# Ledger of designs, part 9: VH-VL binders against Myotubularin-related protein 5 (SBF1)

Target 1, 134 residues: Myotubularin-related protein 5 (SBF1), of Homo sapiens (Human) (o95248r204to337)
Amino acid sequence: SLPVSRCSVALLFRQLGITNVLSLFCAALTEHKVLFLSRSYQRLADACRGLLALLFPLRYSFTYVPILPAQLLEVLSTPTPFIIGVNAAFQAETQELLDVIVADLDGGTVTIPECVHIPPLPEPLQSQTHSVLS

## First folded at step 21 (VH-VL)

Design u5 (from t3 with light chain Y96W)
Fold by ESMFold2, fold request of step 22:
Structure u5 (fold): chain C 134 residues (1-134), chain A 122 residues (1-122), chain B 107 residues (1-107)
Amino acid sequence: as target 1 above (134 residues)
Amino acid sequence: EVQLVESGGGLVQPGGSLRLSCAASGFTFSSYYMHWVRQAPGKGLEWLGVIYTGGNTDYGNEFTSRFTISRDNAKNSLYLQMNSLRAEDTAVYYCAREPWSQWGRPDAFDIWGQGTMVTVSS
Amino acid sequence: EIVLTQSPATLSLSPGERATLSCRASQSIRSYIHWYQQKPGQAPRLLIKYASQSFSGIPARFSGSGSGTDFTLTISSLEPEDFAVYYCHQSYSLPWTFGGGTKVEIK
């Protein structure tokens, strides 16, 4: 529901900080691959819902899998954009992905590969998007 | 020399509170996930929880309401705040370091403190 | 919660004998199992991580094996300092858990 979406947005900002969350938002808008890692399935689900809620009213049209099961890890190598969460127990299977932005919800970091460029958002658009999702 | 030293144990009455400290030395404390583990007399090891470098925590199922793990990276210190203590909380409390890895691959405990004893008794 | 069941609870052996300690998980934990030694009045000491990877400075007589749910710690030839309690520990799934321990004692 809408109250759950607002809680998830607040959690995402608390976990990663404003700068990192805005980077993820820009990455999702510009058709990049976003991978969330955490030891907590709840944190994975909340983070994915939080990022999706930030995109509202923009509809996310690419692969969205908040918790990717181990048997489907090959999905991470597809050429299409995604928002996917993976448990940290499978972290080794994610280290060799060259074009994936990694949001470590436990470490509180976002890693952008050198070969990936995320355009910044103009301030008016970021303010409008932030207000709509608040 | 990598070392962890717990302190703050002692005798406390049921319903009381106690704060344990763990002093770290010989490594970059702020880069490591830190854990608390306890052992009741004559019993096995019990994982209490972890504090990550991002500030989040996770706890064993029985501890989420009464125990709080925190850290002060400027003081190279890990803390365990224990409230509403019960006789079953009587144990030796260890702090433990999990080795660093990129994006936190779940690992073992490579460094342990010597423990501090907490006795909860009327 | 993943339950780790260690067997036997006590293993009575003589120096020079081979010790085989079992740890079984209630569900697959891949190779996210670690082994510790604990002597009375001391903190645990890491021996083996990720089922079979020997930790730095651990004598070669200690080895680990297994994957999935069934894991073994082997001490190829017991030394006097090896009589202790041994614990397995899983780091696959929160909450992290330990087995109940196997006491290796002198016969």
Scores: ipSAE 0.805, ipTM 0.901, lowest interface PAE 0.7, mean pLDDT 91
Fold by ESMFold2, fold request of step 22:
Structure u5 (fold): chain C 134 residues (1-134), chain A 122 residues (1-122), chain B 107 residues (1-107)
Amino acid sequence: as target 1 above (134 residues)
Amino acid sequence: EVQLVESGGGLVQPGGSLRLSCAASGFTFSSYYMHWVRQAPGKGLEWLGVIYTGGNTDYGNEFTSRFTISRDNAKNSLYLQMNSLRAEDTAVYYCAREPWSQWGRPDAFDIWGQGTMVTVSS
Amino acid sequence: EIVLTQSPATLSLSPGERATLSCRASQSIRSYIHWYQQKPGQAPRLLIKYASQSFSGIPARFSGSGSGTDFTLTISSLEPEDFAVYYCHQSYSLPWTFGGGTKVEIK
C-alpha cells in the first residue's frame, strides 16, 4: 500500500538525511551494492522497503534481502548488485568488502568505498530534488 | 577526565513521573551511543535502553510504553523520562557509555555514572 | 530475549585461591559477552569484553574464555579487593541482558 511506502521513505530520510538517501538512490540506480546495518531488524526491513519505494516505478531486479541470515553472509561477496540488510552484530564480517556501500541506520551515516563512484544528480536537477524533498 | 553524573532521583508516589539527567564531560558526547541501566536494591543489573547517534532508540521489553530516552548534544546531556511509576521501579539508575566504533559494533559499557536513586512509594 | 545464567550464585573462597565463574547463554551469542565487577555502593566496572579481551588497566589475574553459549571468568589468585559481585552481559541481540550475578565472598 502507498501509505506504508510513504512511511518507510520518511523514516529513511529521518535516519540518514537527504544527502545520504540521495546517494543510496543513485547507487541503486547505477547498480551498486548497498548494505544496511542496524541492531534492529525492524529498522533494517523499513530501510530496505523505503529505498525500494524510492525506485518506483522502476523495478529492482537484483538481489533484495532485507534481513540476511548469518548462514548466508557469503552472499555479500557476490559480484552482483544488491540491497541487503545485516544485523550490526555481524559488522565485523562486512569490514573487508571492497565495493559495498554501507548505510549505518543507527549511526546515521553512509560510507562509500574509495573504489566506488556514485555520480550525483545533474545540476540543476540536484537542486530541484533537494528543494522538493525539503 | 571522562565522567558521567546522574541526577534527578528522589521519592515519588506510584503513578507519578520523574525525569533523570546524565551530564557527560571529558569526551565528545555526540559521537557515543548512550544507555540507561538500573539496579533494584539487592538485585542485579537490568538494561533499560539505548539512544544512538542517529537519533533512534531501543528499549528493554517492559519499558517501551513508560520510559523515553532522549539526548541533547549541545548540553552534553542524556535524559530518561519515566511515567506511570510503580513500586517495582525503585532502583539505582545508571547512565553508561558504549565505546565508539565504525558502524556500531555492539560493545560493552566502559564508563558508568555513580547512579541516582529513585524510590517509588506512598 | 537471551537469558544469561550465572553460576554459582555465591562462591566462598580464601585469598590466593583461583575463582572460576560461569555464564551460560540460552542461545549462541558468539563472543558478545562482557564481564563487570561491582562492589557495594559502587557502579559496575568493566573487566573483560568480547569474552577474552582485558579492558584497559585491569589486573592480569582476570581472564575470560569461551564462545557460543558457555563463558568463564577466571581470577587466577584472589586478592582482598576482588571480593565483589560479578556480572556477565550480552550485546549480541536486543534487548541487551545481564546475568543474575555471582557473589565472590571470603570464606
Scores: ipSAE 0.804, ipTM 0.900, lowest interface PAE 0.7, mean pLDDT 91
Fold by OpenDDE, fold request of step 22:
Structure u5 (fold): chain C 134 residues (1-134), chain A 122 residues (1-122), chain B 107 residues (1-107)
Amino acid sequence: as target 1 above (134 residues)
Amino acid sequence: EVQLVESGGGLVQPGGSLRLSCAASGFTFSSYYMHWVRQAPGKGLEWLGVIYTGGNTDYGNEFTSRFTISRDNAKNSLYLQMNSLRAEDTAVYYCAREPWSQWGRPDAFDIWGQGTMVTVSS
Amino acid sequence: EIVLTQSPATLSLSPGERATLSCRASQSIRSYIHWYQQKPGQAPRLLIKYASQSFSGIPARFSGSGSGTDFTLTISSLEPEDFAVYYCHQSYSLPWTFGGGTKVEIK
């Protein structure tokens, strides 16, 4: 399981970049809502696994659904923190989400709403992390 | 004028390799998803794969091992590397543009190149 | 993969007649169906996106309808330049797929 976690973390960094991954990491730690979007279910599963692996040894105790079925899209309206993956074909159902951080795995972007404030990693940890991972 | 122009097609022997190019002009290339679609003579359209704005890719199941899509945004260019070519790969190869919408909602191919012919024959 | 079945394979009509082309998906694709026109020796041209949205510059005689699994492209009154092959395309699920095409030919 350790090699799988390593691979999933590395893949996440390749897909989103260091800055975005660290933002998602901090977001998850500070109990924010994280939504992954992708046209690939495999990419969704891998990304969620990667983010969860980054949180180790902390146990993520909130809603975790790597691939959300279309029938359960209403779950996105939950007021509690979550890490959820949704197929990009269901993007329309995510438009009303105002306080959710959205990671587009296909395009490699992370969108943080203005109302969401993610605390950065403290210096010099932030700079050191960028240096080591770059 | 928005335009896509494919090049690099030609005659190649079975087992050979070929790299196709697609030159984009008239639009911000880096802001669009780019696709490759082929059409065998007298046949229908077949989707080969896509490259997203961030460089990630997805392929048809039949092509993931032999075909590689890449892009150079600085050169406004899309590429298709084809290896281990077979006779059944003979086709006109099109590059096509997919407009990007918020968070990558799938869209249609609004601009197509004229295509470049690839013939695989001994 | 999602299979798109177009019918009929060939549609023989005269100018001025109404053309109705069908595209059926093997499973629900919501409205993620697009229609293209292709003439001999030319690249496909986008006509309709998302089942019913006309693309820019497309004549009003072209229209699309349907949702779920059954979709229709309609040409209200065929013009001579409309005789071509028409393809449907789904972008709902990877891999993206095309229908086999419907050839609209002159009677």
Scores: ipSAE 0.880, ipTM 0.941, lowest interface PAE 0.5, mean pLDDT 94
Fold by ESMFold2, fold request of step 22:
Structure u5 (fold): chain C 134 residues (1-134), chain A 122 residues (1-122), chain B 107 residues (1-107)
Amino acid sequence: as target 1 above (134 residues)
Amino acid sequence: EVQLVESGGGLVQPGGSLRLSCAASGFTFSSYYMHWVRQAPGKGLEWLGVIYTGGNTDYGNEFTSRFTISRDNAKNSLYLQMNSLRAEDTAVYYCAREPWSQWGRPDAFDIWGQGTMVTVSS
Amino acid sequence: EIVLTQSPATLSLSPGERATLSCRASQSIRSYIHWYQQKPGQAPRLLIKYASQSFSGIPARFSGSGSGTDFTLTISSLEPEDFAVYYCHQSYSLPWTFGGGTKVEIK
């Protein structure tokens, strides 16, 4: 059936909805910090793959860790952009991060911190992309 | 008053199907992760699965193919669809609420229904 | 799958005595352990969450302790209504699991 990258993109849209996925896409393009949270390691892996697939053919050059081990939670405080997944059992360790965009794959929400500004795509491109992806 | 009320239990033949309902009241149902837990007569508690507010589900290992959890937020209702029932599925079935937390910190079950009995027997 | 082993299976005590119930996890679950009381014919009732946090409205005689793999529920002085089955439950890793229960019965 569908290639793994297409399935992961479809799952990402089903889990978060078009508006949220476009926000994450813009965040990744504009070098922000994206954290996925879920109780399911498979959902973390699929979501990270899905976001990366949306960026294709652009090669993501920053930290990409679909499942971050507990011993490495300190990397979430790095000044550099990332796409990282963390199991929800460690969500308490993420609450003090003020500049990280959090995509809750179980709750179906994306939280953009007050101090983070994500530029929108130009209106014709954003509307066109939204229509095609819906 | 926060309340969960299960219904739909009864006698079912092996290989049959049954849909359980859980009616929620006194809280904003759509904001909470909801679980099913069962207890065979004289036995302990067994977690069946969860449905999240984002629409995803997770199940105990043996239940993924036979049981389906769903919810209808407009009706404040949680459902358990049970197929291919076996004698081992004879149990009291509880629905349970997990407290809300930002980003779903894994929590306990603070509210339980009274349970509904399912008996699978020829 | 994380196995929770409760001991003893049965604890026979008199009212006024101290009850100590053990729950051991097959791997570290940090403090993601919760305790419930269940009386015959009733649904479980949450007592303690996150190993040691008393749930709202639970009498002070119930307390929990431990972290990692070894956890304890303590009832400092048993009341007649405390004779029931007690379950531990881990929420650290899917699938979520319960212990086999400890029945606290009147001596």
Scores: ipSAE 0.817, ipTM 0.907, lowest interface PAE 0.7, mean pLDDT 91
Fold by OpenDDE, look of step 21:
Structure u5 (fold): chain C 134 residues (1-134), chain A 122 residues (1-122), chain B 107 residues (1-107)
Amino acid sequence: as target 1 above (134 residues)
Amino acid sequence: EVQLVESGGGLVQPGGSLRLSCAASGFTFSSYYMHWVRQAPGKGLEWLGVIYTGGNTDYGNEFTSRFTISRDNAKNSLYLQMNSLRAEDTAVYYCAREPWSQWGRPDAFDIWGQGTMVTVSS
Amino acid sequence: EIVLTQSPATLSLSPGERATLSCRASQSIRSYIHWYQQKPGQAPRLLIKYASQSFSGIPARFSGSGSGTDFTLTISSLEPEDFAVYYCHQSYSLPWTFGGGTKVEIK
């Protein structure tokens, strides 16, 4: 599973960039809500897998749903942390989410709400990570 | 004025390659998703693929191996690289703009180019 | 992929008459349906987006309705310039797909 994980991580960095991926990494570690949006179910699955792989060897113990069915969109209103992927066609159901970090995999952007504060990676880890991955 | 202008069409032999261009003007090109759509003579519209603002792409299933969409935001240009062309690829090829909405909610194609004709024939 | 079926294939009407065009999806696409007009030798023009939202600059005689699988484009009173081919387009699920088109012609 290691090669698959490496590919997923590399793909995530390619899609979102180093800064955004590190932000999502820190967000997940600090028990924030992370929502992936994409028109591609494959991209959703890969992105969630990639983020989970980055957390290794830590086990993510909160809600993890790489592809959320349309019937379960109410799960997004949970007060607990999560890593969830949702098809962009259901974006309207995500508009009222005020404390969720949203990663648009298609556009390659990450939106962090003003009320959400993600601690940065401590130095020199941040600089070293940027250096190694650039 | 907002405008898209396709170019690069012409006659090509089966198995050949062709690169189409789409020049955008009158709007911030880098802020829009761009699509390629084709239309065979006397037939309907067929979606080929899309390139997003982040550079990611999606294709129709039958085009992933032969067609490549790219963009140059500095040149306000969209490209379609077509390889291993077949007779059934004969069509007018359109570039079309999709307005970007928050977090990529799918939208309609609000601006189209005039199209460029590609003829694949021996 | 999602298949869009347009009916009728050809609609023969006179100026001033009401035109009703149908587009049916093979599965629910919510309201992610768009309508285009195409005249001979021209590129498609966007008329209606998201089933019922009129695009800017489109005459009020054009309207759209429907949700789920059944959608309708209505031209309340046909003008001479409205005789063209009309396509529906779904953007609900990849790959994007178009209907086969309805040709509105002069009777």
Scores: ipSAE 0.867, ipTM 0.938, lowest interface PAE 0.5, mean pLDDT 94

Design u5 (from t3 with light chain Y96W)
Fold by ESMFold2, look of step 21:
Structure u5 (fold): chain C 134 residues (1-134), chain A 122 residues (1-122), chain B 107 residues (1-107)
Amino acid sequence: as target 1 above (134 residues)
Amino acid sequence: EVQLVESGGGLVQPGGSLRLSCAASGFTFSSYYMHWVRQAPGKGLEWLGVIYTGGNTDYGNEFTSRFTISRDNAKNSLYLQMNSLRAEDTAVYYCAREPWSQWGRPDAFDIWGQGTMVTVSS
Amino acid sequence: EIVLTQSPATLSLSPGERATLSCRASQSIRSYIHWYQQKPGQAPRLLIKYASQSFSGIPARFSGSGSGTDFTLTISSLEPEDFAVYYCHQSYSLPWTFGGGTKVEIK
């Protein structure tokens, strides 16, 4: 529902900050791999919903798994874009992923690998988006 | 010397409130996840919750409504606000440090404070 | 919530003897188990993390083993300073939990 969507977006900005969320937004628009890490399943689900809500009205057509079961961690090696959440207990299994953008919802950081390039929004759009969101 | 020192314990009546402090020294406090753990007299250890560097918290099931963990990185201090206290909250309260790792791999508690005693009785 | 069951509750031994302490989890926690020692009037002290990894400065007589649900702390030859209460702790799943403790006391 609309109130849940606004809450998930607000939580995403509170957890990661404006700059980091805009990076994730651009990454999703440019078909990159986004991994959320948290000890909380609720935070994983909320963050994935929040990112998806930011993409509206675009329909996300790639792999979307807010909580990936441990038995399916090999999905993270897929060559296609994704938005996936993984519990922090399996963080060690994610350290060899060279092309995955990692959003640590507990630490409040986003790590973009050296081999991944995500251009910022054009300056007029960047300023407009920043004003609306800040 | 890496050190954690709790304070603010004492005697309080049921239904009352108390704020515990934990002063950190000898390490970069703002980089570490911090925890509260308690131990009732003659009993075992009970995990209360954690505050992350990103500002989120997680709590043990019984504590989500009555206890609030916060931190002030400028003062190298961790806090536990306890409200609506009950007799069963009588315990020694410890703050504990979880070792740093990239992306916060769940770890043990490598540094503990000495504890502060909270007694809830009429 | 994951329950950690420690056994025995009390282990009465003499100095020089081998102590074997058990911790059983109600669900698999892989190797996310940690062991602490607590002496009267003191805070717990970390001994072993991730089932078998000795913490810095811990005497070699302390070792840990196990994975999944069954974990063991072993003290190869008890010293007088080893008579204390020992707790296991899981960091696999929220909420984090401790076992009930094993008291190692002088026979």
Scores: ipSAE 0.808, ipTM 0.902, lowest interface PAE 0.7, mean pLDDT 91
Fold by OpenDDE, fold request of step 22:
Structure u5 (fold): chain C 134 residues (1-134), chain A 122 residues (1-122), chain B 107 residues (1-107)
Amino acid sequence: as target 1 above (134 residues)
Amino acid sequence: EVQLVESGGGLVQPGGSLRLSCAASGFTFSSYYMHWVRQAPGKGLEWLGVIYTGGNTDYGNEFTSRFTISRDNAKNSLYLQMNSLRAEDTAVYYCAREPWSQWGRPDAFDIWGQGTMVTVSS
Amino acid sequence: EIVLTQSPATLSLSPGERATLSCRASQSIRSYIHWYQQKPGQAPRLLIKYASQSFSGIPARFSGSGSGTDFTLTISSLEPEDFAVYYCHQSYSLPWTFGGGTKVEIK
């Protein structure tokens, strides 16, 4: 529902900041791989929901797994775009990923690999978005 | 020297509130996850909660409604707000540092404060 | 929550003897187990992290082993200053939990 989506989006901005969330938004739109890490499964679920809600009304048609089971960590090596949440206890299995954007929800950081280029939002849309969300 | 120093402990009546502080020195406080752990007299260690570098928090289930962890990086300080205190909350309260690894791999508590005693009694 | 069971509750030994402390997890925690030493009136001190990695400044007589659910802290030859309470701690899943502790006392 719309209310739930608004809350999820707001929470995501609070956790990662405007700049990082917009980066993830652009990343998802341009079919990049986005990985969320957290020690909290609730935080993972909420973050993935938030990013998905932000993409509305576009339907995300690629791999979407808010909480990836430990048994399926090999899915992270898929060549196709994805939005996936993984518990931080399994971060070791993610260190070898070279083309995946990693969002650490606990620390509030986003790491973009050197080989990944996310197009920025065009001006003045970027500045306006920052102003409205600040 | 890396150091954590707790303060604010004391005698409180049941139903009362208390705010503990933990002063950090000798390291970049803002780069570490900080935890609160308590120990009742003659008992073991009990994890209360954590505050991450991004300001997010997680708590033990029994503490979520009564305890709040916060931090002030500018003051190199960690706080524990305790409300609706009960006799069973009587304990030494420790702040502890968790080193941060890439993307937040859970780590051990490598530095502990000396603890501050909280006594809840009528 | 993950329950850590330490055994024995009390271990009575003499200086120079080998101490073997056990910590069992209610479910697999990989290697996310850490060991602490606590002396009376003092804060806990980190000894071993991630089951087997010695923390800096810790004497070589302390060692850890295990994975999954069964973990062991070993003191190869007890020194007088080693008589204390030892706790295991899991950081595999929230909430973090500690074992009940093993008291190593002098015989």
Scores: ipSAE 0.881, ipTM 0.941, lowest interface PAE 0.5, mean pLDDT 94

